# VHH binders against Thiamine-monophosphate kinase (thiL), part 32

Target 1, 333 residues: Thiamine-monophosphate kinase (thiL), of Prochlorococcus marinus (q7vei9)
Amino acid sequence: MLKEENTQEILHDLGEQEILNRLRKYMDYGQIDDDTALIKSYKKELIINTDMLVEDVHFSEITTNPNHIGWKAVATNLSDLACSGLEEVIGITVGLSAPSSTPWSWVDGVYTGIKAALNKFGGKLLGGDCSNGKQKTLCITALGTKGPLNLHRSNARPGDYLITSGPHGLSRLGLSLLLSDPITKSINVPNLLKEHAIKAHQEPQPPIKALQTLLKCKPYAMPWNAAATDSSDGLLEAIESLCRSSNCTAVVDHKNLPKHADWPSGKQWNDWCLEGGEDFELVVSLPPNWAKAWLKAMPCTKAIGRMKEGPAKAMWSNGETIQKAMDTKFEHF
Below, E stands for the ipSAE of ESMFold2; O stands for the ipSAE of OpenDDE; V2 stands for 0.75 times the mean of E and O plus 0.25 times the DockQ between their complexes.

## First folded at step 13 (VHH; framework vhh_7qbe_3)

Design z8 (from y4 with S47A; at its last look DockQ between E and O 0.02; V2 from the best seeds 0.00; counts 0 for: pae O 13.3 > 2, unsure alone 64.3 < 65, placed apart)
Fold by OpenDDE, look of step 13:
Structure z8 (fold): chain B 333 residues (1-333), chain A 119 residues (1-119)
Amino acid sequence: as target 1 above (333 residues)
Amino acid sequence: QLQLVESGGGLVQAGGSLRLSCTASGFTYDMGWFRQGPGKEREFVAAISVSGGSTYYADSVKGRFTISRDNAKNTLYLQMNSLKSEDTAVYYCAAVYQWYLRPSEYDYWGKGTRVTVSS
């Protein structure tokens, strides 16, 4: 009787997506399909997001000082609110864990960064908690009011334009530069691009402005429904997320990737554009009239493709499957 | 790129009135007025939404100044009544997709028009 070795499944083997899928059973139907939770309040609808930053996973002291960690924590969460139709930032709560040996200056720096970001983007530090832990972690819950836009990944429809609010890959490039990665040393990166990339990594900007422009560009007679997510986990992941939720096929034009003007040419760099992550741009699926209006109004926007009827997948316009680069994927587990 | 051009500035006596105008090459933005007095930082004066339905004023000008817009004419206005010496400044028209109190949040600026209030 071969004892079926009950090999206990571990998180690493499951991956983040599978973990989330399994967690669905503990929530109401559809609850996890949105980037934020919607709460009906007495006067306004609230949107809430929780995001974690973990040392050596999401940040490192080598590349990110405490101020930047704090900034990034706020920016990441506000990005999620933005892609859900944020009207006004209310504030954030902060759960902090750190080893007892952690200097106060680190904590002070983090909260200084948080404050700076809140001053820039709106909202207040509402509260939180702190605890001793084995690793430095920040758990941020952001609260905002929902505006008139109904942004849900599931709202994507065949015929929609797939549009990004800005360039992608900058954060990844910035990280590479900060790490003095041989890859980036092997090429001549213009100084301006270097600066932009480093800044994108250290001081990411939630796409609140982009959201505002999106709202203003909506045609008068058009419904308030659209599909949106952010590119925090990469452009390709964002696109695939839209596809999975809407059960549409995304057709992406290789020539229309949202690259910085000075972006290096080549497959590797295209991969960074697609999968680099932490760009925090809006990735939206819009009906044609709305898409055109937004493209015209906001120069940083780029139409990268279209949605069509078909299986939930992203593909190139030439019919080929978009292959994920093995080495560039940010893994949470 | 959106172009903004202010006009209507000049010399006025204290207690007087002045109307500023700002013409825009596009008018799909929230817009605002800022001012910078001698030796002072640029400060918020008033803002108006793209639809004109929402307005906001600095406390220092509330009840005296009125911001309005004519979307058909692509023109922003600032009616300034009961002017004071402290209102002396260069007044700037600014545009943004969402109005803010902070100048740094605005994307487009005019060159400004000078308002001098004499005692």
Scores: ipSAE 0.000, ipTM 0.268, lowest interface PAE 13.3, mean pLDDT 88
Fold by ESMFold2, look of step 13:
Structure z8 (fold): chain B 333 residues (1-333), chain A 119 residues (1-119)
Amino acid sequence: as target 1 above (333 residues)
Amino acid sequence: QLQLVESGGGLVQAGGSLRLSCTASGFTYDMGWFRQGPGKEREFVAAISVSGGSTYYADSVKGRFTISRDNAKNTLYLQMNSLKSEDTAVYYCAAVYQWYLRPSEYDYWGKGTRVTVSS
């Protein structure tokens, strides 16, 4: 029998000065004492993005812990930068709002996750702010340099290969497993797939490596243009977005859906692959020679179809329009 | 080329404890411990994500072993309690860019450290 300690330090008892003192270890020496961060001049274009993570909207204690929350906050911002042709992450700022009753260990976990993601993908924690609030909220602004690739949804052309940077549906399966949904218990999901799916949901990987290999594989004579978007809102939405922005038809092969190797067969599982969301992969339209080079250089990539002349929609190879099966639309208001 | 060096192995009585360490030349990877017993295939023991937020254990060690990491020291740990003779093996530290639970998924491997649990 062990005595359980109930002496967890909360933000109310620490106060602002002690909180700032503890956050020093996540920043460059002296940075936490400055109201602003100095950004040195760059000769390249800069790109910037801001995203919010809100308790009970983007995370919950059932599905994530503080390390996951911090990681996800960085990863979602960096995915947006990657889709704009990110070259180098400069850094981020963090706005954090939390109740005064929040344990320090929660804040420390969040910043541990933030720092781990920055260490892996680049950039520094440049600064930020903390405030008392009733609902835990993170606001991340990310800054980076733009590389040479003009990456835009409108750059798809008939004849292009449609390629994903990795498997889809994992985050949606992970969410279902974490919530103990009955459907995941009625099918014998392999242990390896379960663990990949849960990790994909809790600790998403922004597609920075995929972008880097895409740049490296560009054929010399080809212009620095390609079409892409991420699959954060789902693979089908990403494909349709490319079609709308480029005024092209995407023809998708059922047999080439970007499934995990152990992904189950059946309509539900295809629906999750197409519409699950929060997978944070690149969905790219490329001329054939570039496509073939990328597929070879990065084995997780998969050619899922072709772009062709026609109305702005996604269709199966048999000519049927791909129909939305899930209501995955999220609206704040 | 990532370099992984295990330490902390040795001879221990059943029911005893050992703490394994693995130092790495870089520490932005998901990390795991594997083991290979006499005449057996290499098997998964435990894994931990870069952030430290995700851990996973083989059923045979759950509740007895604890994986942890110290990113400031580039060091991975395996605390092994309530050791059994079945835990006798060479223990390997491994790293991968993304989290995996199979030996064929890990990119970098240490040379191993021997753990012997006597009856």
Scores: ipSAE 0.274, ipTM 0.686, lowest interface PAE 4.4, mean pLDDT 87
ESMFold2 (binder alone), look of step 13: mean pLDDT 80; pTM 0.827

## First folded at step 14 (VHH; framework vhh_7qbe_3)

Design aa1 (from v5 with D30N; at its last look DockQ between E and O 0.27; V2 from the best seeds 0.00; counts 0 for: pae E 17.9 > 2)
Fold by ESMFold2, look of step 14:
Formats: C-alpha cells, sequence, structure tokens
Structure aa1 (fold): chain B 333 residues (1-333), chain A 120 residues (1-120)
C-alpha cells in the first residue's frame, strides 16, 4: 500500500470552478464558459429526447463502473433517436447531480465514457450543469437530425415481417452474472456468452448501424414508411406496442426467438429473451421485399414472426396468446 | 484516425522476460493486446479499461503477463514474464471506444504489430 494510492479527491474539496476547469477537456474550446451552445441552422427536421439515469434504479457500482454509466447514458438516448429515424447526431447536454463526497475519479470516468460513446456514434458534448445532490443522477438530452425514414409504431400492416436488429435477453443475463445470481451460478455459462451478456449490460450498443443498413437496403420504389420501436422495456412489450398502435396481430414462432447462439434451453431463458429488457434493439415491421433485403444485408437481424389481421395482441404460431411470465414492468409513480 | 505504434518485440530465451509498449495518438480508449502465432488465428491476450480500473487476461497468460497503462503519456504496456515457446507470435495493440472485449472483430483500431520470438 502507498499513501498516494489511498488519497481521493472529492468534489467538495475541488469546488465548482476546479470541476469546470477539469471538464474543459471533454468539450470544444471555450464551450464550458458559455451558458448555451450555438447550433448551426439545418434545413432538416431535428429530433430531441431526454433520459434520466438514477443510481439504484438504472445503475449501481455493483454492476457498472463510471465509464459504463457515461456510455449507457449516451447509448440509451441514441437508441431513442434511432427508433425515430436518426440521420446524424448533433450533440448532447449533461446534467449531473452527485453528493459532495463523490470522488473526482467517478465524474472523470463518467465523462470519459460519455466522450467515448460520442466518438463512436457522433456528436459533441454541447454543455451541461453539475449540482450537489443526495443521489447520483445523470440527465442526458440528445439532439440529432431526422433522416428520410418515417418510423412510427402505427405503420405495421398485415403481411409484414416482424424483425429485430439483434439478440435479446443478453443484458438481463449480464445483470444476473454481475450480481452472482443463484440461477446463473448453478449452470455453466459458456465464456463467449458470458462476455457478450456482460458487455450488453455494461456497454449497450444503440441500433444506429442497423438503422443505417435498413435505410440503405430499402427497395427504391418502396415508400419511406416503416413501423419501429425499441426493445428497452423488453421484446414482448415492444411487439405488443406495435400491435396496439397498428391494430394488428403479431404471430411469433417460438423457434424464431432472437437468441444468442449459446443461449440456454428452457422456459426461464425464453422468458428472459422475451421480457428481460435493456437490450436497446430495433423491433421493426416491414413489407416482405424490404424485410428480406435487410435480413440479407445485416446478419445480426432476425425475423421472429409475421403481422396479420386480427386483434391487437401477440400470439404464438399455435394460436395461444403470449402471456407475460415476469413482472418486469417499471413504473416511476 | 487513431494511430497505434507497438515496440519492444524481439528474441528471448524461454523463461525470460520482455516488455511491450504501445503509444497512441488522439483520445484515450479501452485497449488490448492480441497475438497471432504462425498459422494460427489472432487471439486475445489482455485488456484494460480506459481508466485502468478493470483488467482481463487470457487463461494461457494469467499470472505471467501484466497489462498496464500510463494515461498521461497515452501508452499501453504488456510485461511478459516466464515466456514459453508457445508465446511466439506477432503481438498487436488494439483500441475500442466501448469497453474491452475478447473478440478481435470488435476492436476499431489496430497497430501493425511487433514480433516476439521465444527460443529454447
Amino acid sequence: as target 1 above (333 residues)
Amino acid sequence: QLQLVESGGGLVQAGGSLRLSCTASGFTYNMGWFRQGPGKEREFVASISVSGGSTYYADSVKGRFTISRDNAKNTLYLQMNSLKSEDTAVYYCAAVYQWSTLRPSEYDYWGKGTRVTVSS
């Protein structure tokens, strides 16, 4: 042990001005000194969203480190923009609230993770604010341009393919592994699946590449409309949302559930695939020719079912309604 | 584009030690070392998070190799002790925006490699 290695700089001892000085490296020159960010005019429509990440609700030190938290905050916002037809990320603002006893290394790690995600996916850190508070809270507002795709949950039609941009259940498995949950301790999870599951939980990937390939593979004469939503609240909820908004039935084949190649067999594991949440994938309803082109162009995509005429619900191919097995619905109030 | 430059490779007797370095330009990223032996696939050796708080090692090198980084100099290190003939390979430095991973296909930036030969 060394004395220097046990010394922690905390926010209380640094003070607001030193914190701002240290945050300069994450922004364009001079931006930290301005109350607003100047955005050049665009002829395209702009899209914006805001998400909150709250300690012990959306993250914990047990399951994530500060870089993961910063990355996740950006990725969740960008997933929402992608589901609205994002073309280009302009930037984000960051509101941070944390106890005065918080180490600087925590804040520095969060901003390092934020910057890493922006470097990967585009955009700049436009500004933000820091305040003292009892609970660590991160509020991200993301701004981007809207591309030509008109993505609405209400655009699904009978005869469409139901497709998702990636496997599901990985984030829920990753959470279980990080918590040393008894159910995952009792089985031999292959190393590759473990790595992918933990990564999906700690380092989620917004579906921007999937959106870009969806746009590129659109048949030339096809209208720019498609049905889409994300699966952050779970795959089944996403499917049901499409059904409700489009007044269609989704027919899902049990054998086509979007599982990782090494995904375990059994009801528990199917339940996590359907309802686990925080997977941040696109769930899309497409006309057959567009669907086939996307599936070919993007190997991570999976056709999981078909949309048909009928009541607004999800059903198995045998005609039984898909029923929720897990209480994963989250309500703030 | 981010540039990664490895150095420190060479010829070493079995049981010996060698230290590899990798200097990076631009923004700090999660970093890793990979290696490719003659006629073999590129394989994971070790990785370290952007902050240095998390390190991972392949089972074949655990206890013998140590990964570290100096963020002020944007330099990544691999200390290799108790070298074996099977450690003979070209060693590559790699960087990724997201957290470190064991899969080469998920890394965004690669160095040109440095050769390590372990002789009997």
Scores: ipSAE 0.000, ipTM 0.148, lowest interface PAE 17.9, mean pLDDT 83
Fold by OpenDDE, look of step 14:
Structure aa1 (fold): chain B 333 residues (1-333), chain A 120 residues (1-120)
Amino acid sequence: as target 1 above (333 residues)
Amino acid sequence: QLQLVESGGGLVQAGGSLRLSCTASGFTYNMGWFRQGPGKEREFVASISVSGGSTYYADSVKGRFTISRDNAKNTLYLQMNSLKSEDTAVYYCAAVYQWSTLRPSEYDYWGKGTRVTVSS
């Protein structure tokens, strides 16, 4: 009787999305459909999110010093808050795990970076915990107040403009440069672009300013509802996420990709723009009047396409489906 | 919002020395000094990294001015020696929340300035 080896499913085989889907059963319906959780308080609505940074997954000592790690931790979480209509940052909690052999200077550096980011973007270090672990990890919970904007992925509607708050692919390029990747060495990257790219990777900026400008540009008679997410997982993923939640088709214009002015030409570089990740820009679906106002007010914004009625997918303006490049998929598991 | 407050400006004779201070209301990364003379545009003077390990100077002040910082006090300093009449300007403290400052124009926060007058 061959004992059917109960092949225990492992996380690697499931992938992050499936894992999250399975975890939904432990939460209220719709609880994780947005970038943040909404908490109703007596005076103000609060938004909260949790994000983890793990050594060799989200950061490496090769490319990221402790200060950068701390900065990135704050920036990443604030980006999520921004996507949910952040008004004011309250603060963050930090769960830190690290091997006992870790130098204090590393920890001090991380928290120095955290403090610097909080000083710039707002909020306080509210508390946290530390523990010995086998791997260096940061678990950040960020708290903020919700403003008047109702940003939900599901708010996308046919006819909306698809707009990004800034260029994409810079972080990926920065990483490549920091690693002295032969791919990047094979081309002549302008110095200004190099600087921007490295900065984007090491010191990501949450799109708080973009959000504030978005808010200011809302037409008076228009509802406070819009669709937004960030491009932490790549522009394409952000677009697809909006599509999945709203059941709309995104039609993207290849000519209007949000590229840096000095962005290299070619398929590989287009792929980095679309799928590079960690750009932390807003990806927004807006009604036409609101979109136009925002585009005018904020020059770094770019209309990259439109939302249509149809299946939840992203496609090019020529009718072709946007396909993910095989080598650029970031997997958490 | 980060506040920067300059001090130490005044009247000094040519060839003299002056030390400027800038106190920040909080921790900053890179910091720098800029100056604006009469009828001139604001110009870069010196910058210093967060650790103090990297310093940059305008050619016009190189060898005469020394930038330093005390992170424990959140204070930036500019020691100005061998002052010249052309050094007469309002000096501004600047700070940025970046690990590297590649261009003087990248500074995010500015003080109100302190006036330095060098008399011939």
Scores: ipSAE 0.000, ipTM 0.234, lowest interface PAE 15.9, mean pLDDT 87
ESMFold2 (binder alone), look of step 14: mean pLDDT 83; pTM 0.852

Design aa2 (from v5 with D30E; at its last look DockQ between E and O 0.16; V2 from the best seeds 0.00; counts 0 for: pae O 14.2 > 2, unsure alone 62.9 < 65, placed apart)
Fold by ESMFold2, look of step 14:
Structure aa2 (fold): chain B 333 residues (1-333), chain A 120 residues (1-120)
Amino acid sequence: as target 1 above (333 residues)
Amino acid sequence: QLQLVESGGGLVQAGGSLRLSCTASGFTYEMGWFRQGPGKEREFVASISVSGGSTYYADSVKGRFTISRDNAKNTLYLQMNSLKSEDTAVYYCAAVYQWSTLRPSEYDYWGKGTRVTVSS
């Protein structure tokens, strides 16, 4: 059904060889011609993660463009590595499935976003594959070296501070603004907050700087152990995950929720802060001396509560169990 | 530590075109253009995200100016078409680590500026 002189090149008309030829500019010389990428031996432990981004599940044309999609795909993988104590990004591979009618400009935009994120955070495009499929899908595998910190959800201890690396709810607000959700129209959201929220949704930043600062703040004599997870599925889920994995109670003060400076008051706004998702911040449980050093060194961090002996639950400081309000639990199957 | 160097300013007739460049010395940042006209306050012109996926324009320049970036060359561009005498200003390149805004106070790094003069 395409016009004979369509100025928008599509994958069908280019064919596999021309697509591969155009992708060369995103890789080291010759890498596209090899079936494998050679990874030189390291004396450090390696960590690896794979995530998928699926059209109409993780992105859409309403909320993102190809550059954003490529950027987000890298950022989400790097966030997972950061929560495992990443030292250095080695690289990624990219599996891309898209309909043959997809414009080349879409693919080129995705890889431009990928390259921009790699240039900022480290690593190389090591290889990948493109295939015909009905739904646009990205599968990214990321590889990095592990640093000295044993960062694991099970390492929280009673007496720890519970700390976030940055404000929460921004990505969810950004999504609502991009979708023109009625609640964002009925309330005067400050312009600075709108700008930050939309950008947090479209071009998220993995918490690599937060991790690096956390490492530098460790008191000399303390073991290289801390508890963390990211908040990609929401702040409350992250807190509950720490509790379950460490068999501790988290006691959260609602006055200390990690809000943007211009965050509005009200139940909806608290719910988005707790349950919004896709913020890609660290949620960390630390012994008091380490916690205080990190809070001082990185002002975007916030102590939101304490870990204590008790059942694996998140509670408000008044003793009530924190209840899910949004029922945003995502399950693929 | 980021160094920003603008170039491409000059004298141009109304209705003409001019292309500004800004070369960055450091790691990739979100970038913007601001301008300050004679007797006026510094104002936002355009901005672009690190990935290049998001661009924003002041209403006074929409449809006439185009911001772009070449991340391989660490260079920011502003293509200015259909220039008007009101576009006469010193144009500044600016950068911030993440998430550019309309507000000068949110940018960490600035160039020294390049002068654009549009003759009537």
Scores: ipSAE 0.191, ipTM 0.659, lowest interface PAE 5.5, mean pLDDT 87
Fold by OpenDDE, look of step 14:
Structure aa2 (fold): chain B 333 residues (1-333), chain A 120 residues (1-120)
Amino acid sequence: as target 1 above (333 residues)
Amino acid sequence: QLQLVESGGGLVQAGGSLRLSCTASGFTYEMGWFRQGPGKEREFVASISVSGGSTYYADSVKGRFTISRDNAKNTLYLQMNSLKSEDTAVYYCAAVYQWSTLRPSEYDYWGKGTRVTVSS
């Protein structure tokens, strides 16, 4: 009797992407192909997303106080709304779980951070729920109204400019600094860069301003369609995501990586720029005229490459495929 | 939207003292004072962190002005001592919902200002 070892697949072996792919069968076709879900209402279109923050996965008490956790929770979700053409933030709901031994000050701190972020970026705390749990977790649902921009990853076209709204790698550097990582100790990081990096990690900013500027820069006779995503999972992942959805090749110029002015030189630091994650910048594919207008209007933007016809992949301008660095992959599972 | 209301401005003789107050309609993180003199651009005066542990001053006011805050009252203060004619300006309160500001000029909310006139 051959004991059919029912080798139960575990989530770790599948990975987040595969898990999401398998979950597609429970949703309408294409429902998760964008950063947000679109809801049609009588007066305005709504965009909605849900994102989870889990202790020791997305935050740690070592690097983030409760206020920062709350702020980050709002910022990350608003970033998703922004990359889908957000006009106005309506608000958020909060599902909170924490061990019963958790001090009230932690909870109060989290919600203080949430309130601060909402005060800055707009919207209200609409409601939520609290429960005892074994681990501290925040489940945030963010709601906003959709503006006139139709931002879909699939809208990328050959000939488009690939543009970021700001520098990348700062959050990763900030994390390293907060952890007193020997890697960052080995180099002389300017104080201003340190401050920017730590702030980027602890107090991320959704690219709402960037989106507003993008909207203003659209040429009159041009369609409202563009491709956009955020760089929450890293710049390279964002680029590849655009490629996968649009079936285009991204050609990236190594010399035009979106680095901070004081960014250290070297492969490791380039890797952090490309794959560090949690920068929450807007990554867009735009027609040339629109791209040029945006670049001119917003100095922090950077043209990093172009889209071309070809397989869904990112490559360097020298013809080499951009490879992911082994050690920097944030795994949710 | 956060509202900031300045008070305490007025006429004072050179060498005199004045205390400005700014009341915020809610809790803020970084707060600061700016001033704009006649025919001059708005300039940084002082800033204070949420905890009060970090303060910054313009060189022109260092040693004479003291910034402080009462978070329980959502109030910012500026004690101005040894006032000079050059200190004549409209003083503005500013605030931002950030844990820290990298630059003193990075504030999101502003008061309407209170006028300080220093006579020789």
Scores: ipSAE 0.000, ipTM 0.241, lowest interface PAE 14.2, mean pLDDT 88
ESMFold2 (binder alone), look of step 14: mean pLDDT 80; pTM 0.818

Design aa3 (from v5 with S54N; at its last look DockQ between E and O 0.31; V2 from the best seeds 0.00; counts 0 for: pae E 2.6 > 2, unsure alone 63.9 < 65)
Fold by ESMFold2, look of step 14:
Structure aa3 (fold): chain B 333 residues (1-333), chain A 120 residues (1-120)
Amino acid sequence: as target 1 above (333 residues)
Amino acid sequence: QLQLVESGGGLVQAGGSLRLSCTASGFTYDMGWFRQGPGKEREFVASISVSGGNTYYADSVKGRFTISRDNAKNTLYLQMNSLKSEDTAVYYCAAVYQWSTLRPSEYDYWGKGTRVTVSS
C-alpha cells in the first residue's frame, strides 16, 4: 500500500463505480444507491434554493482549495435559506461535473468541506450526481423548513433601525491578501484582521445563528414580519435593495459602518466595507424595540442607520447620497 | 461543554518523531495546537479549520510538523518530525467556534496538555 501523501489517483482511472463507493462515507447508509431521497413529513412549509459554483467564475486555485469550495457551496445556499426565514436545514443534493483528469483528492476535499459545513449548520447530504465535463462545476440544491418569520425586502418601514449581523468588507480584504494586491501591501494590516479576513473569504459563515437569535428576540406583540436581505453582493447593494423594495430612504451614519475593530481608515477601506462582496451577513430593517433586543442579544450586530420616508436611496446622515465607488455588478450574460 | 483530551506526549531523542492526538467530545470547531516551554508564554504551533481547508504553522515548525484532523473520529493530530530540543514543552489542544487564529485569547476551549521532552 502507498502512503497517504502519495495520492495520484484521477477520476478516469477510478471509474464511476469506485467513485460512488468512495462517496458512501458522506451519506446515510444505502443512500448513494437510490435515485431519490426519502424525506419524512415535517408538516411545515419547505423552502428550497439552487446555486452553481463554476471554476474561474466563483472559485480559483489561487484563493481556494477543494475543502473551501465544498464549504462555500453549502454556506452560500444556507445564507439564501436564512434570508427566507429558515428554521431547520433538511439537506442538500450535489451535482458535480469535472474533467476525467481531476484527482480524486480534489473530489474528496470538496465532499469533506460539504460534510463539515452540514455537520456544523445542520442537514444531510441527500444525494446527487457526478458527470464528466470540461469545466469544474458544482450545483447545490438546499432544502429546509420555513419558520414563522415572513422575511421580505419590502417589509421595511420608516422609523426602523437598519442593522447588520456582522462586520463587512472582510471577504474582500481576504481576497486582496490572497492575491497580494498592492493596496494591502502598502498598509501594515494587523495580524488578527488578516486572519479573520482570509478565513471570511475561504470559509464564510452563513448567518444561521444571527437569524435564530433574531427570532428569539421578537417582541410578542409584533407581527412575524421583518425586512431583510443578505450582503453577498455587498452591503450598499443590500441597503439599496431594501430601499427599492420598500420605497424608503436609508440614512446611514459614517461612524456606524460595520467595520472590524482593526479596520483601516480611509476612503478605499470604507468603499470595501460598503461594496465588498461575499460577506454573507443579514442586513435587516426592524422596529426599534425588536432592534434593541437583537443588538443586546447578539454582540456582532450593529445598528448602522435608520429607515426614513423618502425616495428609494441610501444617504449619509448629512443628506448626501451614498455614491457607488466600485463596479460590483456581476452578470453571466 | 466541549472537552479536549491530549495524548501521545513523552520523551524522544532529537531528530526523532512523535505523534500527538487530541480527542474532542464534539468536532465542529476550528482547532489548534499551542505549546508552553519552561519559563515561556504559551505560543501558537499549528491550526486547522473545521473543513480541513486551512492549515497554518508557526515558522519554527514549518516543514517539520503536520496538523491533521479526522472528523469521523473527533480527533486532531500533530505529527512532529525532526524534533529539536527547543520543541520541549507542554502541548495544548484548543478549539474555537469559528476562524482559528494565532492568538490564544481567541480560543474558547483548552485541553490540560501533554508533555513533550526532546533530549539531545
Scores: ipSAE 0.468, ipTM 0.788, lowest interface PAE 2.6, mean pLDDT 87
Fold by OpenDDE, look of step 14:
Structure aa3 (fold): chain B 333 residues (1-333), chain A 120 residues (1-120)
Amino acid sequence: as target 1 above (333 residues)
Amino acid sequence: QLQLVESGGGLVQAGGSLRLSCTASGFTYDMGWFRQGPGKEREFVASISVSGGNTYYADSVKGRFTISRDNAKNTLYLQMNSLKSEDTAVYYCAAVYQWSTLRPSEYDYWGKGTRVTVSS
């Protein structure tokens, strides 16, 4: 009797994207094609998203205190709302799980951080739940009202400018610094860059201001449609996500990567800029007139490339495909 | 527009202490202290994040100065100990919405300053 080894597929082997693809069968068509879900209400349209933070996956007490964990939880979710055209933050719900041995000071710290972030960016703590668990986890649901901008990844068009709202790689560098990584010890990192990097990692900022500026810069006669996502999973992933949804080719200029002014030179550092993740900047595809207006109005923005007709992929301006660096990929599973 | 008002400056002997305060009309900003001595450029002194979790100091003041904030009072503080003649300057409170920085040009709002004079 040949024991049919029921080789059950495990999540690690599938990866996050495949898991999400398989979960599509339980949802309406197109439901997860954007960073948020749209809900039609009586007066205003609502946007909603859910994001999870798990200990040793998304945060560590070695590098992030409880206050920062709470802050990050809010910032991450508000970033998703921002890239979907957020007008006003309504609030968040918090599902908390932690071992029973967890000190109250940790919980208090987390919620202090949450409150601080909400005070800055808007919204209220609406409610939530708590439970004993084997691991510390935060499940955050964020709610906001949708503004007039229709930001969908699928709205990218050939001829658009590819623009980011700010520098990339800072969070990754910050993590490295906090861990006293030999890589960062091997170079002289300027003090300003150190500060920015550590802050980016511990106290990330959702791109709400960038969104507001984007809105103000829209030409009068132009439609309210644009393509946007955030760079939480890295700049390259953000670009590729736009490409997949819009069926466009992104042509990226290597010389125009969104680097901090004091960013180190070299392949490794370019990789961190491109794939470091957790920068939470807007990555947008805009028509030329709108793009130019935004670039002029907001100096921290950077035009990094253009969208063209072609297969859904990101490529360099020299014609080479942008390859992912194996060592820098963040995996949820 | 955010309003910043500094106070606490004055004359102090070398080795003495002063505490500066900055009251802000809003307190959802990263905050910093800068100073400008006679004939010198404005220079970074210290910065603190909105949450208070991140602080940074210039090397020249590290170990002697402490930046802090009370969000409930909308007040930024700079405790200055072991003051030196080189610390003589007009001290400015500054605020930035998005990112703290060591560069004056990156800050969005500034106070009028308070004068600190350290006598030998």
Scores: ipSAE 0.457, ipTM 0.768, lowest interface PAE 1.3, mean pLDDT 90
ESMFold2 (binder alone), look of step 14: mean pLDDT 81; pTM 0.831

